VH-VL binders against p78833. Designs and how they scored, part 12

Target 1, 198 residues: p78833
Amino acid sequence: MSFPASTHVYIAKIIGKKGEGDKILDLLSKVNEHVLKSEPFTKTYYFARDAKNPDYIFGLELYDSKEVLENSHKTSNPFLAFANYLTSTHAPLAEPLQLLNFKVVDGHLDKDNLGPDAKDYVLYTEYTGDSATLKQQLTVNPKADTSLIIHSLDDPSLYAVVTRYSKSGIEPGPAEISGATSVSQQVIYSGVGFLNRP

## First folded at step 4 (VH-VL)

Design B42 (framework fv_patritumab)
Fold by ESMFold2-Fast, scan of step 4:
Structure B42 (fold): chain C 198 residues (1-198), chain A 119 residues (1-119), chain B 113 residues (1-113)
Amino acid sequence: as target 1 above (198 residues)
Amino acid sequence: QVQLQQWGAGLLKPSETLSLTCAVYGGSFSDYYWSWIRQPPGKGLEWIGEINHEGSTNYNPSLKSRVTISVETSKNQFSLKLSSVTAADTAVYYCARGDYIWGSYFDYWGRGTLVTVSS
Amino acid sequence: DIEMTQSPDSLAVSLGERATINCRSSQSVLYSRNNKNYLAWYQQNPGQPPKLLIYWASTRESGVPDRFSGSGSGTDFTLTISSLQAEDVAVYYCQQYYKYPLTFGQGTKVEIK
């Protein structure tokens, strides 16, 4: 499995105020309908809840190019409705929206349909440290359903890993890299969107 | 030091359910995946599936509709059930230890249980 | 599925001579990031379970005699017995553990000439 060199990866961190998670996911569900029907160059459009905070929505998005995001996605009516809600006087976010820019280093993604009965977690881990060390030490796991390594375009010291095992119940956890700090987030696998375009 | 002891019914009729159990002695149970592998008489090895101490399973797709592996962690035991058996399921069945993180190559094996399916 | 094919199906070798067994995978079992080949070799004596000889294509299991060696990378692998002894009469299997389902070669029977 390969990705185009132009592939842009976005990690979205949407931290809602208490009770806002349902409304945020409902709006994203409408965006996803438009993406499936009208945005063929969006290859991943996935949003799901943090395991500890149901109002914290994690997003993973892969676009064939930055131009797909700018010219098609951001100008769609469902996206504008979503964006307008987040910036409304209602002020639904507890923290400012974060959209982090990455490129693919290596890996592969789940091919499974995201059903409501999926109980496993996606593990998202950020590593901060020496770029050469992280590039050498972080490895894709060929036995995982998802094992994706991404490198920040904005911060050369930042790498991230997205991993999932098919309802295995045992996750090896994030690798410890000497001289690097790491922070992990568990995301409930069942959510809105798709990891691979059907 | 690590020993796998296996047992179960050796003679079955077509359509019955095969049931075998494997118990692990002398080593860590929680750090490994535990597999079932079978070998029809005079033929090669076929991986059936695996389970860990938390009950997480991976199955060979060719057998997935008929196979269930379960674990009883308090006893360091795991079991195989294979439903709707036919003569093609006649084989020696082995339990074996595999590493979760590094991949399942099998460093310890049970002695094997011959299962014969005949009318 | 990754299909594992061994050659030859059987071979006869004189005591003290070299035995060579080949294994080919239908796709690469080399993982470029850790530079490891997810390939193991087993020996099976009549009436006994398989015994692990080699893992990671070339790492000898503890207690296995040094006359056994593994080599190769990617899709082509070799098990070599440098000086065949009577106790080495057995069937030998290769196995990949790169992807599910785990798969074995069909086996190679080694006999004394």
Scores: ipSAE 0.000, ipTM 0.446, lowest interface PAE 19.4, mean pLDDT 85

Design B43 (framework fv_patritumab)
Fold by ESMFold2-Fast, scan of step 4:
Structure B43 (fold): chain C 198 residues (1-198), chain A 119 residues (1-119), chain B 113 residues (1-113)
Amino acid sequence: as target 1 above (198 residues)
Amino acid sequence: QVQLQQWGAGLLKPSETLSLTCAVYGGSFSDYYWSWIRQPPGKGLEWIGEINPSGSTNYNPSLKSRVTISVETSKNQFSLKLSSVTAADTAVYYCARGDYLWGSYFDYWGRGTLVTVSS
Amino acid sequence: DIEMTQSPDSLAVSLGERATINCRSSQSVLYSSNKKNYLAWYQQNPGQPPKLLIYWASTRESGVPDRFSGSGSGTDFTLTISSLQAEDVAVYYCQQYYFYPLTFGQGTKVEIK
């Protein structure tokens, strides 16, 4: 598949205090209802739990442009309710909110929706190294249901890869890139939202 | 059909390092998290930590400074090392199979290895 | 850490009688998005490893007799043995798998009256 050159990718790392993951995902489910119904230029809106910590919510968001994110998404009532909760005096976050800006290099998104009982992962891997080397060596996996390569807008040495295998009980490990460091995160596929707009 | 066999030294002196190995037979090794759980005589169960086949670990914070779990995927084995043992580490140690997701219930268990720490 | 508290510590029931064991978590183990409770129950006979009875609070493991049932949601859970048999004399443990570290209840010893 192809993405507009203006496509803006947002990676969200929302690390809640113990017990906050449920409330965070509940608020995000209401944001997702609005996105699905009223934000047609949002291609991906996906939030799910880290495989190691149920209060750590990972987000993958694809907008046709940064203007869609800033002027449509961030101004919606359910988004504001979500954002206001995170910054409230209740202080639900264990760590500062991380929002990372990327652009699409190459890839494809899921073809079919999985049910909520899926026992598989989305694998998110960050690579830090020489930009030219990473661009050449990171390749789309045609056997994955989702295989997306993204490049940081804020740090040219940072690339990331998102993969999902819907029919496999085994998640393949991240590709090894000589001369680069990598950090991987496994995310439960079942969550809030969609990887490919239905 | 899945069987977990465990072995290692059962008698230790204070300050020594406990080393146990678990081998998995008759089932997929690569689809699961593999845990160590201990039980002091007459007491309850304490989760020590887990490892997946790619080497990703989660440890109980109470033991994190002393515990290392490693995996040998080519042999379908995983191992526990617990350093600086004391009498409080005397327990039956179990290896167990967990679900692949971020928390695990345990459907298959090894038989247990009694580890006694005494001077 | 999520603290798991079982009650009672021990109970004695007659053969054929109903046995009820309670488990409380210090915070909810219900995931609102999938509506599942991340709670398991185990049976442990002397000298043996624990055996899984129930997962997802109420799903019976394959091969476990139907006299065993799990119920409850959020923070309060119950394991019920509808008609106690001699082989059910054991220690029973609840376990949460919602948050790391994974934690177990202190155990409930079931004996024949």
Scores: ipSAE 0.006, ipTM 0.465, lowest interface PAE 14.0, mean pLDDT 85

Design B44 (framework fv_vorsetuzumab)
Fold by ESMFold2-Fast, scan of step 4:
Structure B44 (fold): chain C 198 residues (1-198), chain A 120 residues (1-120), chain B 111 residues (1-111)
Amino acid sequence: as target 1 above (198 residues)
Amino acid sequence: QVQLVQSGAEVKKPGASVKVSCKASGYTFTDYYMNWVRQAPGQGLKWMGWINPNSGGTTYADAFKGRVTMTRDTSISTAYMELSRLRSDDTAVYYCARGDYLWGSYFDYWGQGTTVTVSS
Amino acid sequence: DIVMTQSPDSLAVSLGERATINCRASQSVLYSGNNYMHWYQQKPGQPPKLLIYWASTRESGVPDRFSGSGSGTDFTLTISSLQAEDVAVYYCQQYYSYPLTFGQGTKVEIK
């Protein structure tokens, strides 16, 4: 699989107050419809719930370039509605919104172009350590439906891995990397969006 | 033409479960959320929750969590609402209602209602 | 939960006269220029029917005599010239926050 050299990856961490996850996903559903219809250079627009906290929304976004995010996505009416809700006096977030910048190191996206599903097993793992070691030891999993290795543009010591399995069962945990610290998040509920543009 | 047709009236004893169906026609079933709203005799409307027929994802009002289950069967364009451990105060007319999926969800089409009576 | 309070509980109006129904939200339902509130009409033995969505947009097929106004927390449904077929209970509803909530209803009858 190949990605344009300009490809930008964003990991969104949207932590709502109790009961806010449904409204946040509803607003993101409206953004997603605009992305599907009007934003052809957005390759991944995937938002789903954290396995442990249904009000924590995990997002994975792939744009052909940073300019797609800045000039097309962020200026859309549904996105502005979503952003304005998060910053409203209602104060729906438990923590400030995080949007982390990455580039693709290696990997592939889901070939079936299906949206999020309740049967999805998605694992997001952050690795912190020596950059050369992490680059050498993190490898694409050819058996996963999606297997993506990304490197932070803001922190050279930070790598992350996203894997998706569409089949049910006991799935592998995060890869152990000698000398690195890791933090994993499981995302297994249905959400909104797509992992690979239909 | 859009139509939502619900199952017939039910009489249940306290502690039993009831499962109400709502068959959709005249539109793409998976494009719109299906909401469930109940109305006790002489009372107002109370929202119970919704199901997204495309994903099967659900959201329930806290008052019904633990007792309500919403499901769907896309092969027959039918949504279901099952309420367990029935109490006498669950006596009501239960409506399914189609939500505006794209623009904040107002209920543009409603089923005819299913009367559920819970008595000893 | 957002509490929607309607006033009056019941209203008797002569044919051809103006009927005014109020709805107050316990917190603002205004977001990004849109009021997340809608109005429904329910006649005896029938399911509710959508009248007005987004506070002021009249649903297709609803007569011009129905209008909605207001913003934030205070909303009004007006029937400019009451007709016999308008006898019903009217409900406001918010879609700003889950759970979705309705007002208690206002019964409109002929005086």
Scores: ipSAE 0.000, ipTM 0.442, lowest interface PAE 17.5, mean pLDDT 84

Design B45 (framework fv_zagotenemab)
Fold by ESMFold2-Fast, scan of step 4:
Structure B45 (fold): chain C 198 residues (1-198), chain A 120 residues (1-120), chain B 112 residues (1-112)
Amino acid sequence: as target 1 above (198 residues)
Amino acid sequence: EVQLVQSGAEVKKPGESLKISCKGSGYSFTDYWIEWVRQMPGKGLEWMGEIYPGDSDTKYEKNFKGQVTISADKSISTAYLQWSSLKASDTAMYYCARGDYLWGSYFDYWGQGTLVTVSS
Amino acid sequence: EIVLTQSPGTLSLSPGERATLSCRSSQSLVYSSGNTYLHWYQQKPGQAPRLLIYGASSRATGIPDRFSGSGSGTDFTLTISRLEPEDFAVYYCQQYYSYPLTFGGGTKVEIK
């Protein structure tokens, strides 16, 4: 098994006002520098732009435990600077910040660190439906470089899948699950963070 | 291929200054801690401290703080261990190693060591 | 600081025999994640140490399968199933649970 049972997955949806994506990613780059240096139990710290909206920043974060997120990551100075910017009187967000808590059901991450200038797409798909059905029918893709199945800690009916392929322009669409609704988001690697810790 | 190459052996007198080096290659030097370990003749391994070359942040074991200076020059992928005034008790083999943080910090690659002999 | 006690100090064996090396920690080395921050290194005479086992039980790249690590909490074991001539060396355990990082005193595996 690839992950400790306590692994905490955090999905961030940060929708900035027009032009704010650059500033948000700049702040996250400083957080990422601290994560690489001082947070060895953060396995994934990946931020990318939505393919349709460059000011919509998608985050995928994997911590060995919720303790790492709460007591190490959220208390760091660069994270606090980032969080303070998002809640400042400048009001950079177009929509309220969405932070979603998941646990790993199954899967694997890229074998190598995805470099900051890699221009690959990551597909993130949310599934809402009967929990037992989704757990049974969602399967890891062994041909993907990253293939993660995650289950919401806050909403038992919500599962999500993260998939990445190293070949540009060859992307299977999201799996369709009978009796479940799905919403997919395609994100472009923006050069901030890593899918698998180097 | 990941390599750490250390400077050559040194023979010094008490009171002299010394700076030894550890050059990394085959990986992103600024993304890993460089660890310094002392081994006195016939004795075990002692962790001295570490540096993160990306921003030169350092940590020292208490007994080495103020006794040595750890530094790095990221432009040439080289870390340094320096004494302002050597003592005979500094006679030891000094190793640098790369700290890999994936499952907790472990030292996955080691330099060949620099033997420092301090005698009158 | 965390103290690691290795025993025995010296283990005299012949090629082909099984070696069992102990490392005891003054406190538990497991986080809530289940990860155990105990590593094993091999040092041959005149050479730099080499990583053998990380996280108590995972073999490092290039390490033969005759080497295995086990244990949890405070008691850890390094096992060499069948000693080969090149395995006669000093073995050190190390913790990264907390600063300062510490090593055990070493176990010397020598030819009988």
Scores: ipSAE 0.000, ipTM 0.445, lowest interface PAE 17.8, mean pLDDT 85

Design B46 (framework fv_vulinacimab)
Fold by ESMFold2-Fast, scan of step 4:
Structure B46 (fold): chain C 198 residues (1-198), chain A 120 residues (1-120), chain B 112 residues (1-112)
Amino acid sequence: as target 1 above (198 residues)
Amino acid sequence: QVQLVQSGGGLVQPGGSLRLSCAASGFTFSDYYMSWVRQAPGKGLEWVSGISSSGSYTHYADSVKGRFTISRDNSKNTVNLQMNSLRAEDTAVYYCARGDYLWGSYFDYWGQGTLVTVSS
Amino acid sequence: DVVMTQSPLSLPVTLGQPASISCRSSQSLLYSSGYNYLDWYVQKPGQSPQLLIYLGSNRASGVPDRISGSGSGTDFTLRISRVEAEDVGVYYCMQALYTPLTFGQGTKLEIK
C-alpha cells in the first residue's frame, strides 16, 4: 500500500472523567459524519474505547497532508463543537488531551468491510529505543487487516504500531523488540469512524 | 416562518454566465448547510452543490465542478450559485434547499425554484 | 458515486388502496451513528419538492401517519397505507451519507 509522502498520522488519547466517554463519542460521531461526507483527503478517522477504561477514547487519524487537518478538519463546525466541549468549564477530561504526530514508515490499512465478528479489536503499541534498531526490526504483519508502522515527528526514539484483526479468536500480543521498551493498549471496536475510507 | 426566496435565472446562450441567489429568513441561517438542487424539464432531481454552515466547505457534483461556485454571506442570510461556462445540459429549474444543522442530512425547506434556460 | 435505484417508476393506484415504492442503494447507508442516511421527497404537480421522511423512518412535520418509511442498509421502502388524491406526484429517495448526494430516478404516483 502506498501513502503520499505528505501524509500525517495522529494518535489521539482522550481520557474523560467517569461517565464522559459516551458524550465524547457522541460528539466524535457527528464529526465523523462530516468527515466521511465532506473531507475526502482524510484516509482514516477512527475512535474507540480502551478495553480497560470506557472513558478513555483512542483515536487514529490519517490525513493526506497537514493542510487537510489545519485548513479542512479543524475549521469544521462539528469539530469546533467537539473541541469547545473538551475545553468548556464543564472540564470533561481527566487528563490533558494528547495528540501525537507521526509519519508512516510502512504498512497497510483495512481493505475489508467490517463483517460480524465477536472479537474485533485494535492493538496499539508504542516502542521506545534506538531508532535504527526499531526501524529495522518492526515489520508489517500481512495477516492483519490493518498493520501500520509509524514514527514520531516529535521524538525520534518513538515508533508505534497499529494492528487490527477482524477475525474471532485472534488476539495477538505485541511484538517484543530486544533493547526497546514497549507499552501496549488494546482498543475495542465499539466506537465511531473508519480505518480506511470506503 | 422559514422562507427561502430565490432570484436570478433567465435565458442565456451556451458559454454564458448567470448568478442565482437565495435569501433566507425566519431561522438562524449560519447554523444550516445549504444546497442547490436542479431539475431538467420533465426529468428527475439532481443535487448540484452544497455549502457548510460556516462556508468553510463546499461540495459539487462532477457535472458542474470547475464551472459553478457556491458561496454564502451569513451577514446577509444569502446563498449564491455562480454558474459559468453554461451548457444546454444545465437547462433546469434550480432550487435552493436548507439542510439540517451543521451538515445536510436532509432538506426540510425549499425555495420556489428559478428557471435557467441555456439555448442559442 | 452512489447509485439509487427506484421501483416501480410508474405507479398507478386506486384511491383508498395501499402503495409501496422501493429504493435500493449501491452502498450501505447505515452509518456508525445508527442512522440510515436515506430520505424521501415528493414533488406535487407545479410545486417545489417537499420532505416526507428523513433518516430512514422519521416523518417530517405535517406528514400524515399513513405515510411511512422503513428499511436499513441498502434496501428501503416508502409505504402509503391509503392513497388519497393529494398524494399524486413524483416520489424520490435520496442518499445523504456520501458526497455527491444522489437521488433515485423518481416514481410517478397517479390515480387510475
Scores: ipSAE 0.000, ipTM 0.448, lowest interface PAE 16.2, mean pLDDT 84

Design B47 (framework fv_ciduvectamig_arm2)
Fold by ESMFold2-Fast, scan of step 4:
Structure B47 (fold): chain C 198 residues (1-198), chain A 123 residues (1-123), chain B 110 residues (1-110)
Amino acid sequence: as target 1 above (198 residues)
Amino acid sequence: QVQLQQSGPRLVRPSQTLSLTCAISGDSVSSYSAAWSWIRQSPSRGLEWLGRTYYRSKWYNDYAVSVKSRITVNPDTSRNQFTLQLNSVTPEDTALYYCARGDYLWGSYFDYWGQGTLVTVSS
Amino acid sequence: QSALTQPASVSGSPGQSITISCTGTSSDVGGYNYVSWYQQHPDKAPKVLLYEVSNRPSGVSSRFSGSKSGNTASLTISGLQAEDQADYHCSSYTSSSTLVFGGGTKLTVL
């Protein structure tokens, strides 16, 4: 699989107040419908619940370029409805939105290009440490349906890995990386969207 | 509630550096949901956005093209403030200077403004 | 000169509706729905009236409404009141991750 050099990856962490997860995900479902049909340069648009907190919505977005996000995605009516809800006087978020900007280092997306199944899960792992060491030690998992290594554009010491398995029963723990000063892993289930565009 | 308080010299000579400070209360200068801007207003140019500083995983700055070569906007987390430094000032830099808090993630609107500081550049 | 074009002045009578336009390009107003409007009374800092084209902050009267068509955003004030006499400024996000303002419009309530 090949990614354009201009490819940008965003990791969204959307932490709603108690009970807000359903509404946030419903709005994102409508954004996803628009993205799939009308935004051909968006490669990945996937949002799902954190396994420990159903009001915490994790997002993985992969755009062919920053201009796709700015000129196409952010100006769409479903996206504006979503963004306006998050910033409304209702104040649905428990914490400010986190939107983390990454570059693709290596990896592949789902070959079969099917959306998430209710029993599918995604692992999101953050590694902090020496950049050169982490780049050398992080390797693509060939047994995963998606295995994506990304490097923060905001923080050179931060790498992340996104791994998806289409069937339950394969739950690798965090990779042991000798160059990492910290490792955190999040398990994500029950989402909307797509991990690889048709 | 958020409040912004400005301080700094009101008279600067041509070729000198203009330096203003904006002290923040009710929010953190490192708040992930905010960006901290300097905006000026003059009769000849109206309102001009000059630049901003904001924290994500590290500090970032964005500057207007017209001032980019002369401007620095710096945060100070220990004092919960941010500053404007504008080098090599000319009489055209005479203006009312505001600091402001903006929401940079979904657009840019300024929901809190400082009181304004009139800076005169004159010999 | 300002990056966004506004009429220099507009006038109306109490109870009337008036509209102020803000025209940019496809790299600012036309490219994003991140247009804000500010009201400024003499010797005061600007106060946000609308953000993201049509959203109203808490405490702002429903008489203020916003819209956008192509490269032009509009602020409409209905049921004009004497206290609405002020300067009105638009602003927009740009494709360069910067912010630009219009030249401002002086509203006179006659």
Scores: ipSAE 0.007, ipTM 0.452, lowest interface PAE 15.7, mean pLDDT 83

Design B48 (framework fv_sonavibart)
Fold by ESMFold2-Fast, scan of step 4:
Structure B48 (fold): chain C 198 residues (1-198), chain A 123 residues (1-123), chain B 103 residues (1-103)
Amino acid sequence: as target 1 above (198 residues)
Amino acid sequence: QVQLQQSGPGLVKPSQTLSLTCAISGDSVSSNSAAWNWIRQSPSRGLEWLGRTYYRSKWYNDYAESVKSRITINPDTSKNQFSLQLNSVTPEDTAVYYCARGDYLWGSYFDYWGQGTMVTVSS
Amino acid sequence: DIQMTQSPSSLSASVGDRVTITCRASQSISSYLHWYQQKPGKAPKLLIYAASSLQSGVPSRFSGSGSGTDFTLTISSLQPEDFATYYCQQYYTFGQGTKVEIK
């Protein structure tokens, strides 16, 4: 799989106060409906819960360009309703919203389409270290449904990897890279959106 | 088929350390799709989650606030098992202790359980 | 922590009866509610996960419904082997249990 050189990746970390995860995902489901019908240059629009905290919503978004994000996505009515809720006087967030900017290094999105009985395993891992070393050592996993390597636009020492396995059980953990530190987050796949636009 | 088998002493004196082990077959303690939990049950407190250990890139532990200062849960990859150590026990720690596999994919439900170990804390 | 309250605490029923058990969360938990069956002297057994998904090997007479704060476990036609205590669970918090007893 190849991506336009202009592809902009957004990682969203949305940590709601206790009980807010449902409302956040409901608003995001309405954004997703609009994205599917009206935003054809959005390749990935995926939001799901952290495995440990149902009020922590993880997002992975791929846009063909930053202009798609700024001029099409951020100006849509459902997105504005979502953004207005997060910034309202209700103050639904437990922590400040984190939106991280990345570019694609290598990878592929959601190549297998398994039915609803498949157990899905999604892992997001951040690596901090020497950029040349990380670029050399991080490798796409051809056996994963999704295997995406991304590089921070804001911090050259930061890379991240997203993997999805439709058949789980004993699945590989994130690669350990000599000379780098890593932090991983497991996400429950059954959220809103899509990893690869249908 | 996943099976969990528990072992450890049933009688512990107050102030001593409770030690229990859970042996895993049919899965790996290092499986990154699972978390390995200790849960206890008593008439006074019902079912009470104590903590878990799991492997992703390194080992992680999470502990219930009520026991956090005196609990340790440790994996042993060579024996494919994990253990519970609970320090400074009191009669209030008297309970049936279960080990259980958690599945993160659907909000931390427990799909396989050990047989349980009755632990009595008395002089 | 989120409190889980089950009702009733106990009920008496006959074979063939429709049994309904309710679980209420003190705050919204989406669909992250799971149901277990426990027979005397045995570990709890998972019946329903994610509010409504039937665990493999569990008879179809068991069903779950609900989202947010209010959840229900239904046994459509009670069998002799179904006399047990039933627990709901969200995250690391369990309900107090509902005992289903022979009438």
Scores: ipSAE 0.007, ipTM 0.458, lowest interface PAE 14.9, mean pLDDT 83

Design B5 (framework fv_patritumab)
Fold by ESMFold2-Fast, scan of step 4:
Structure B5 (fold): chain C 198 residues (1-198), chain A 119 residues (1-119), chain B 113 residues (1-113)
Amino acid sequence: as target 1 above (198 residues)
Amino acid sequence: QVQLQQWGAGLLKPSETLSLTCAVYGGSFSDYYWSWIRQPPGKGLEWIGEIDHSGSTNYNPSLKSRVTISVETSKNQFSLKLSSVTAADTAVYYCARGDYLWGSYFDYWGRGTLVTVSS
Amino acid sequence: DIEMTQSPDSLAVSLGERATINCRSSQSVLYSSNNKNYLAWYQQNPGQPPKLLIYWASTRESGVPDRFSGSGSGTDFTLTISSLQAEDVAVYYCQQYYSYPLTFGQGTKVEIK
């Protein structure tokens, strides 16, 4: 599957303190309403909870360009409310907000356009190693409902993969790449966001 | 070394239900799809369907109304039931292991069970 | 469904000579995103189950002799046996695993001339 060359991918890691996950997702739900109504160049806006800690929020965001992110998304009223909460004196985050910049290498987000579901099995895996080796050996799985390969804009040795399986009982582990280290996180769709813009 | 052992009734009358079982030894069960494939005498191969350790199935649409594949994960076994058999269902039936993540090509096969459907 | 067609239906080759079997799919089995062809080749001896020879169109399965090679892309694929040996007398099948249902070619019988 193809993406515009200008496509900008954000991976958001929002590490909330105990009990903060619901409030963070409530604010993101308001941002998502605005994105669907008013931001047609935001192509993916997907938020999930870490499978082990419901206060840790994972975000996958695809914008047609960096300009869409900076001039449209980040200036919206609901986004500003969200950002202001995270930086408030209440200090809801256990760790500083992580926003990781990637470009699309290859893949697809929602093969059958069915949309995400809380019962989906979703893995986010980061690979660190030789860039040429990782580019050659990381391959898209056409049988997965989501199979997205992305390459860090900030760290050439970092690739990441998002895989999603909607069919019950399909729970493969991440691909093992010789000579690379990998870290995987299982996430559960939060009810906020979309994979392919409807 | 991975071994697939299969068994079940070999002689059936028209309208009866075919029942075959495959047991997997010597390897991981949960990381693969497990398929049934048949071959009429002197003819080619036809994929019937597949199942994983959780019971998730894919069936050949041509057989879907008559086929049920089930799994007993605690025993590393999976089974095929094909209802309302006719002479056209006469074939050697194989169980086979499919690559789970990247594709369903078959690296290990059971020995095959000849099923004959006659009057 | 993707239909797989092999040619020839049967092939007679002298010992030590090259055998070539063709397989054509009714639709491309090349996934453009990973540049991989979802195609496998099997060998079947009488009374035995098929044995995997090649997957991803050209990757030889462990333990398969190097005289077996696969080539091709998209819709047209070839299995080559560079120097036929007596034990290579068998029926050979191609298979696509690009889309469901999984489908096989009709088979090519290789015999000694």
Scores: ipSAE 0.000, ipTM 0.455, lowest interface PAE 16.4, mean pLDDT 87

